# Ledger of designs, part 20: VH-VL binders against Phosphoribosyl-dephospho-CoA transferase (mdcG)

Target 1, 226 residues: Phosphoribosyl-dephospho-CoA transferase (mdcG), of Bradyrhizobium diazoefficiens (q89xp2)
Amino acid sequence: MTSPCKHGDRPPGRHDLVFVSPAGWRAMLDARDDLAADSLLARWPKMRWPTIRRRALPHEATGVALGLPLPPSAGKKRVALLVEIDHVASVARPPSLQQARAYAPRNWWPTLDRLDGLALRHSVDARVYGSLAWQSLTGLDYVTGRSDLDVLFEFRSETDIDRFVADVAAIETSAPMRLDGELMSADGAAVNWREVHGGASELLVKSIERVVLLDRHQFISGATGS
Key: E = the ipSAE of ESMFold2; O = the ipSAE of OpenDDE; V2 = 0.75 times the mean of E and O plus 0.25 times the DockQ between their complexes.

## First folded at step 7 (VH-VL; framework fv_livmoniplimab)

Design e4 (from d3 with heavy chain D35S; at its last look DockQ between E and O 0.78; V2 from the best seeds 0.82)
Fold by ESMFold2, look of step 7:
Structure e4 (fold): chain C 226 residues (1-226), chain A 119 residues (1-119), chain B 107 residues (1-107)
Amino acid sequence: as target 1 above (226 residues)
Amino acid sequence: QVQLVQPGAEVRKPGASVKVSCKASGGTFSSYTISWVRQAPGQGLEWMGRIIPIWDIAKYAQKFQGRVTMTADTSTSTVYVELSSLRSEDTAVYYCARDSWEGYYMDVWGQGTLVTVSS
Amino acid sequence: DIQMTQSPSSLSASVGDRVTITCQASQDISNYLAWYQQKPGQAPKILIYDASNLETGVPSRFSGSGSGTSFTLTISSLEPEDAATYYCQQYDNLPYTFGQGTKVEIK
């Protein structure tokens, strides 16, 4: 279980990047023959690449549940990891759109630039997850011609969410890829942006602890602090 | 470039507590682990513990367990260490340090806070 | 806890001398070792990480080597500004621990 958040920051949540300590990696590699047998996974600690926070499976009552998506060349598999809390060396926010831009296909750049401009205008912190995030973190080829752009939009109480998602939809009209993403409130609760744009009366709200259906107005008013 | 700003000095009586701040200037620390290290006059470096700010969780060296508390306020880019039940051997310079992005070694150091415990 | 032992505790050397400082770990720490320099009245400064990687801006006369349990910091040609105390630190496992320090003085 995670520590409670202080005022003015988001709680520990989904999509957090988690760096595992050298001792933590050694413990995992010793216990998992499948990790040791995969040459890329065996090298992951020396490359100093992070993992990603995920929701725990039912049998994972203790520890920190982590994921490690492999690139398409390695079978496009997500590896489930579980580490003791003391083996978490560092936690970072996902890569920003600006950080990820240099690693995106060039034909994605106009869309990324428009999303950056939109995020700035609405005081939204836009970050990436999924294939572009992992391409930017590792330098390995994750993005394919069929890849989505997966964006985490961390909004604030000032954000006009309905206007924001309408503008995201407008940007997608000219995009060379599907825009997939989540709106995330300060407390770490998130919903798919398309559900909000599409006018769904109930929204599937995700957090690190659970998934809950909420009335649209409950999420929008509660998520913005009003 | 990022600097870690600490108060210069604190004076306390034995039995009191001290809370030392460490604020990032010219950047953020929310994606970094912060270590606290102290150094008694003429002595070596002693790791006290570390905090992971966005999770606001800490791990302390056994010597300090029960007397030390580390907290974070990511909205102000500030971390704190509080040491209670002070005694004369707690007189030291207290450094905060930003660990590398993966949380391994300490690549940015504050200039330290001299805590003096005297009657 | 992983104990880090430095040798010597102090040394005095002339400008231009080659200086070697050693650090022994109580268990295998692979290459998860850093070296710091601390001048009087100043905070420590990172010199070397991962046993042998020179931090940006550190003069090339500094080098590090070793793995497992035995590590060295070498100053190939001592300069007056190198008078300082040097610390090794392991980051293989918590709690992180420092060596006792090696004070380097100019004769």
Scores: ipSAE 0.786, ipTM 0.904, lowest interface PAE 0.9, mean pLDDT 89
Fold by OpenDDE, look of step 7:
Structure e4 (fold): chain C 226 residues (1-226), chain A 119 residues (1-119), chain B 107 residues (1-107)
Amino acid sequence: as target 1 above (226 residues)
Amino acid sequence: QVQLVQPGAEVRKPGASVKVSCKASGGTFSSYTISWVRQAPGQGLEWMGRIIPIWDIAKYAQKFQGRVTMTADTSTSTVYVELSSLRSEDTAVYYCARDSWEGYYMDVWGQGTLVTVSS
Amino acid sequence: DIQMTQSPSSLSASVGDRVTITCQASQDISNYLAWYQQKPGQAPKILIYDASNLETGVPSRFSGSGSGTSFTLTISSLEPEDAATYYCQQYDNLPYTFGQGTKVEIK
């Protein structure tokens, strides 16, 4: 019985960082012979780096679905992992723009600062995922000249989404990188900000549980069709 | 500096329940994992369980399964442990502790709550 | 469950003495071991994590060593304020488990 999400608690969501217990790591790796030779994966638990929460694959076994993106130097492979819930040691949100800034290329700093300011003005919680996040978390080289900046914008019911995404688009015009990212509601449902900015009547809404097409207004109003 | 604040003491009768609070301050509550550890008078430390507030998931030691419930209130940055069907053997100081960033060892402790179970 | 066996249960030493406390795990826990100090009427305080890493603010006279199943906490030169009970704890797997504790008294 999924304990009813108490008022104000965010349900488990995509992009959450998941730290796994030592025993959990052993269990995960022991179950995957194909990963046994990967030196970086062997190093991952030693370095106490996190994984990322992902949506479960169809027909995937019961557990917590985790992702591990390897850096470009390691082939940019995305490793899918599954762990028992009891082996989840801790959970964290993705790094903030401020936290990630020090790990970003210097030419990204103006854009990061502008986005941070924008988020603050609109009372949006902005966090980083993708290559910059992993670079900040691991210290490994994830960001390349072709990398996008991936930002998660957690908005509130009072947020002017249309204005916000327009402002994001405006920032992108002077950005040295492509701005990718998602608008996330309080319930964890998210949509690509470009879909919203493009004026689509229907939006591809992603949550940890499902992917659905929703009416734009329904998504913005928080009616994510529970 | 991160602090965990607990009530000083609770007294209960056998068969009753006790709920102990742990309020966190000085950090990002959403990233915390909170363990509960108790210590009977003159005895060692006993891990009871842990809760991850952000996901509202808890794991309990087998000894306490069925009698213990850990909950979190993110709005007040407070974690609770409730122990039911209290026995004299449950008389102990109950500590909440913050697990490390990875959720491993306990780096910050509350001052403890003395729970006395007496007829 | 992983059992942690701590030795000795108690010891008495003089100021300036070298004190050694051992902890044995029932299985290999790598370096996932912490040491805590607890003074009477106080909550435990972390001293060592990952078997050998000294927590910030802990005096350098404290040190931890070991890996696998055998671990040691050493106080190189005992100070009066070191009178306390010390506990080892494994965090390799749930449930977390503690040693029985070692009471250190000053002669």
Scores: ipSAE 0.882, ipTM 0.950, lowest interface PAE 0.5, mean pLDDT 94
ESMFold2 (binder alone), look of step 7: mean pLDDT 91; pTM 0.931

## First folded at step 8 (VH-VL; framework fv_livmoniplimab)

Design f1 (from e1 with heavy chain D35S; at its last look DockQ between E and O 0.73; V2 from the best seeds 0.81)
Fold by OpenDDE, look of step 8:
Structure f1 (fold): chain C 226 residues (1-226), chain A 119 residues (1-119), chain B 107 residues (1-107)
Amino acid sequence: as target 1 above (226 residues)
Amino acid sequence: QVQLVQPGAEVRKPGASVKVSCKASGGTFDSYTISWVRQAPGQGLEWMGRIIPIWDIAKYAQKFQGRVTMTADTSTSTVYVELSSLRSEDTAVYYCARDSWEGYYMDVWGQGTLVTVSS
Amino acid sequence: DIQMTQSPSSLSASVGDRVTITCQASQDISNYLAWYQQKPGQAPKILIYDASNLQTGVPSRFSGSGSGTSFTLTISSLEPEDAATYYCQQYDNLPYTFGQGTKVEIK
């Protein structure tokens, strides 16, 4: 019985940062012999760096599915972890564009600022995920010359999504990097902004629980067919 | 600077329930874990549980399991603790506290709410 | 549950004295220990986190040390305003647990 989402509470999102308790880290790592030799993973709890929530794999054990992306220097390995819910110590949203700015290449700054301004004008909450987010969170080098800027745009019912994505596309034309990202509705469902901009009648909607094709209007209206 | 504001006092009879609010001001509430700690008169600190508002998940100390409910309203930046089946032993000052960013130690405290259970 | 034991339960010292409070954990909690100060009628205030890190705004006369199972809070030179009850708290695992407290009084 999925507990009815209380009015106003955002369901757990795919990009949520998850901080794990010390005991949780020990339990999680002790369960993974294959990770015992990884010095960066050993350092992760000591540095109190977060993990990221991920969709559970098919047949994965009960728990909170977590991801840990290692930096390019460590082979860009994505570590899949699982932790008991009681060992979740804290949860945070991804960093804002403003928070991440200081960690971005300088040539990215104009684009970040324009996106931030755009988000504010449209009452959209913009967050970063991917390489820039992890660079900002850890101080490690994640961003490379080939990195995309991954942005999560949390829109509201009053948001003119078509205009918004058009403006995002316009910003990208002068950007030194590709703009990747998702439009996220209040219910946590998300779509690639390019799909929306492309005028597709059906959108690939991703949530923590499911991936579904939805009618464009249904997605925009917040009716994700729960 | 984030502040946590609580009501001053509550009085209840044995067997009743009490709901104490904790309102955050001066910052975003949705990214913080809130712990509840109580202190009986002349006694030490006792951790009751914590809630992660963004996920609406709570963990309670075993002692209070079945009697305590923590809830969050992100729209009002308010967290609540409800304690049912009150006893005289539940007379205490109840504190809400913000956990650190990682959700570990408690760095910001409310002023506390005195809950008196008396017949 | 992890048990935290403080010693002493109370002490009286003069202004300028060095005061030491100890906290013992029932198991290894690494450095996941905090110290709080509570004055009468007030909420607790954090002094030290991660066993030895001084919280911002806390006077330098306060210091924390230790790891594993044994921890110490030290006041290098006791001030009148330091009259309070001090608590240690572990956050290695839930439930979080506190020591029983140490009351510090000024002679």
Scores: ipSAE 0.873, ipTM 0.946, lowest interface PAE 0.5, mean pLDDT 93
Fold by ESMFold2, look of step 8:
Structure f1 (fold): chain C 226 residues (1-226), chain A 119 residues (1-119), chain B 107 residues (1-107)
Amino acid sequence: as target 1 above (226 residues)
Amino acid sequence: QVQLVQPGAEVRKPGASVKVSCKASGGTFDSYTISWVRQAPGQGLEWMGRIIPIWDIAKYAQKFQGRVTMTADTSTSTVYVELSSLRSEDTAVYYCARDSWEGYYMDVWGQGTLVTVSS
Amino acid sequence: DIQMTQSPSSLSASVGDRVTITCQASQDISNYLAWYQQKPGQAPKILIYDASNLQTGVPSRFSGSGSGTSFTLTISSLEPEDAATYYCQQYDNLPYTFGQGTKVEIK
């Protein structure tokens, strides 16, 4: 019943950025008075900002379920959207850690540099989600003094996961913020890095379709295709 | 800085199929939509369709529906277009192009693959 | 499908001339229009996106204007290297479509 990792290929997943076509935006705004009435939401298409993939609700049997996180100044809420697949113009990975650095508070920069160096050494693709991601994508103020740094660590089969999470923990001891992050396998399945560092024998594995418990070695082995 | 590498030429007989590759050099495709555009000799540009590689999904122009298949292999940064039941009218240069980040216009083009269909 | 009609189909002009190419859409496409240049034996190259935005590295003698259904590409002072075929393309809605092209030759 569980959906084990497929070899090497990443299916549609959590954290995917989704750009909606001009026709798709018109269709949504025409159908949704609440979107058209909100000045920030109404101009989202003109700004060419993406949305984010979310898990579909049971009644959303067709289409692509998307979210649009608003900044704190607009109430810090996530707007739910649903579009037809033909209105998906492009899909992108979240911003890279390197791209997001310029948009982070300056006191975060040493931690970001250490994480970037660590990711390079371990063949990990480090990307951001959450407040820093949306600040880098929009230029709007999303990051506050209470914000976590949300990092997506996309690891490869050669990655020594145990060493990697130990090094992440070491970086956090000197960080000015909490590091909240996920380890994501090639198939889009992800776990919280702290569960792995804590030595849990079973991990809460999240994918776009479901959340399941997997044995630690099954998760790591499945990601390597063994 | 990224370049799209395609084979230079392919020759086929009517009724055959052809599969044209497009590989990213100096980058990857997995955050971009890839369009395929063809151009018959002395003619204009014709959009065939596009693929979203990270989701391995495609949308085709109606004219090609049923004869065209686009696929992606993100692990090798390669996309493919396959055109079946070839006719002499399919003789053209086939370009792959990387769309802009939002998937709207084509900002990087391959140099094209000349597919010749002759008996 | 949105039809894109270019005018003229070809033109011949001298170095230094101002050249104007027109593109008409069959329906309102707002500013969702790009212009491409294709020199003989080469792949197309983007010049302008969103009707009027100059792509990085494109000479400033190129400009675009228009919105809705009528669009114009202008070369303010034609250079020898501008001999090419120019295409407009809409991206308001799928399928994306090109104009038939305008061939620009140097006299």
Scores: ipSAE 0.809, ipTM 0.914, lowest interface PAE 0.8, mean pLDDT 89
ESMFold2 (binder alone), look of step 8: mean pLDDT 91; pTM 0.937

Design f2 (from f1 with light chain L94R; at its last look DockQ between E and O 0.61; V2 from the best seeds 0.63)
Fold by OpenDDE, look of step 8:
Structure f2 (fold): chain C 226 residues (1-226), chain A 119 residues (1-119), chain B 107 residues (1-107)
Amino acid sequence: as target 1 above (226 residues)
Amino acid sequence: QVQLVQPGAEVRKPGASVKVSCKASGGTFDSYTISWVRQAPGQGLEWMGRIIPIWDIAKYAQKFQGRVTMTADTSTSTVYVELSSLRSEDTAVYYCARDSWEGYYMDVWGQGTLVTVSS
Amino acid sequence: DIQMTQSPSSLSASVGDRVTITCQASQDISNYLAWYQQKPGQAPKILIYDASNLQTGVPSRFSGSGSGTSFTLTISSLEPEDAATYYCQQYDNRPYTFGQGTKVEIK
């Protein structure tokens, strides 16, 4: 029974930041002997750093599936965690472009500013995920010379998606980094902006629950076929 | 600066239900969790539960399981707590509070709603 | 559930006095403790978080210390406006629990 999406409520989505209670951290780490020796993981709850919501793995136990990407200095390991919903202390959206700006390389600033301005003009909510987000959240070095800028663009029904992605592409031409962003509809479904810009009739749509191919128009209209 | 606004008072009979609202002003609580805490007259503070508005998920203290429902309306930046099967012992000031960023302690409080349960 | 016990339940002190309130947890809660101030007819206000961190805007005469199971709130020099009830709260595990409160009165 798909819980009727209450008008205006964003469903749980990919890239949501999840803060876990102290008891939750203990439970997660105690369940993972393989992580017991990791000093950075031991530090994570002490620093009150968040995790990120991920899709559940097939046959994964009931709970909230969490991800924790370690920085390059720690081998870029992605740690998969599972926590009980009761131990979710808080949930937050990824940082805004403005919030993350101070943590980005200086040569990224013009691109960040242009994207922020573009988002504002199109009434798109732009958030950062990936390496820049984690750098901003932890203060650790995540961004390297090979890092992409990962941006989540939450669009509205009135958003001219074709124009928007064209403008994103235009910004990328002068950007010092690759722009690897996602367009997200109000229902939490997301598509790589490059697929949309490429004019594909079918889009690979990712949600917290599934990955599906949808007609381009269906996705843009907010109809994810559920 | 975010403020949480609650109604002043509610009066109910035993066995009835009460629904108390908590509206955010001066900002949104979309990125926060909201806790409900009550205080009986002359008594201490009691944590009732919390809701994650962005996920529309609530968790309750065991004591209130089955009688309490927390809901959120993100469009109006309002959170609700409903308590059913009211008893005289439920007479209290009910506070909504914003959890800290990490969601551990409560840094912003509503002014409270006095709920009186009397025959 | 984690039980929090405050002492004393009430105290009376003069302006300028040093006031100390203690909170004991039934188990080790590390530094996951907050202190709140509540004045009559008002909502609680956060004073201290993580046992010893002063909340922004709170006067420096307030301080918190302790870890594990024993915690202390100190008012170095009591002011008239400090007349209130003070509560400790653990947030190590849910349900979050409060101490029974300490009423501070001015002589």
Scores: ipSAE 0.499, ipTM 0.809, lowest interface PAE 1.5, mean pLDDT 92
Fold by ESMFold2, look of step 8:
Structure f2 (fold): chain C 226 residues (1-226), chain A 119 residues (1-119), chain B 107 residues (1-107)
Amino acid sequence: as target 1 above (226 residues)
Amino acid sequence: QVQLVQPGAEVRKPGASVKVSCKASGGTFDSYTISWVRQAPGQGLEWMGRIIPIWDIAKYAQKFQGRVTMTADTSTSTVYVELSSLRSEDTAVYYCARDSWEGYYMDVWGQGTLVTVSS
Amino acid sequence: DIQMTQSPSSLSASVGDRVTITCQASQDISNYLAWYQQKPGQAPKILIYDASNLQTGVPSRFSGSGSGTSFTLTISSLEPEDAATYYCQQYDNRPYTFGQGTKVEIK
């Protein structure tokens, strides 16, 4: 039997990439006629592209809740999947900024380079999610003229978060896109970077298990309980 | 170039336990599944199970269920397999292997740990 | 569990010979099959993945073919360093299982 995820370690986040086994894909397609009929979804197991971890819905008491974002050309829909833990073949972190750079529009490159340098200086692990991540993972066209740059910033307890977000704001001033980023604590809880930059005393904190409003200091110290 | 480092040998008495380490050098396990495979002297390869380190979740082959435990310490890029209630038939080389990124086949192997169970 | 049966269990061949090893799966595994080489005293090494894809750094004399239930590893011209035991492994469904191995010796 598979053991559940331990509390107190970095719990699996909403952005973890999840690869489904060949048997897992067959089980899913056998159970869902809508999935089996979609030609793009039929490519997913053949191309071995991952899915993404999502928060379970109330009726999803067992299994691993996954999402599959389709590209804009296919209607920009997110397919909801649910698989047994045995069908999880592998789990990966989202692509790094450096890995994603080659797949971004060229006018994004200076901003990506500045963010990568900033993350290095603050000892922050910076990764992408959203449209650029999926463009990097699949090679399909996900990034449009309206796309945000979605960045996940994993900080340490010693990171000066207020200085970090001020520097992010300075970079965004000259960026060709909106920077939509999340600050993630070691326990996997995350908050939008703009809430922190804006000086809010309470933050909307998201984790795989819940969404709660926490005192700013509680989030930074990692006291989410998720 | 990730390398998987294991101790060379362990000797135990029947009924004891053994815990074998596997450490990533030149990389981490953060985005990979780790399999354990054993090989008794003169025998073929036998998949024991796998661990997903960042979730600290393991799945074992039925033969080993109840005697095997796999754990991960991602801070040191190390995984472990522990086998309890050892018997002479457990004498084997124990390999750790990093699965491919999608978790299908084993693309990087440790050099193995010879576990000898004798009185 | 998916049973993997290799043939032959051993063979002896001369340098330059074409060597063929087969692997049969007890059920359809599509192309989810890998081949490994293990030299005496060494860990296994991946040669072929997805039935026919050569791993980086593997000599071009190695090739793989097949799908469904029947798979073949071919060494087009045997070299002395190819003396080893070869294993197939399926990854279609868990538990992942190996064939019993084929020992290749040089005459």
Scores: ipSAE 0.784, ipTM 0.899, lowest interface PAE 0.9, mean pLDDT 89
ESMFold2 (binder alone), look of step 8: mean pLDDT 91; pTM 0.932

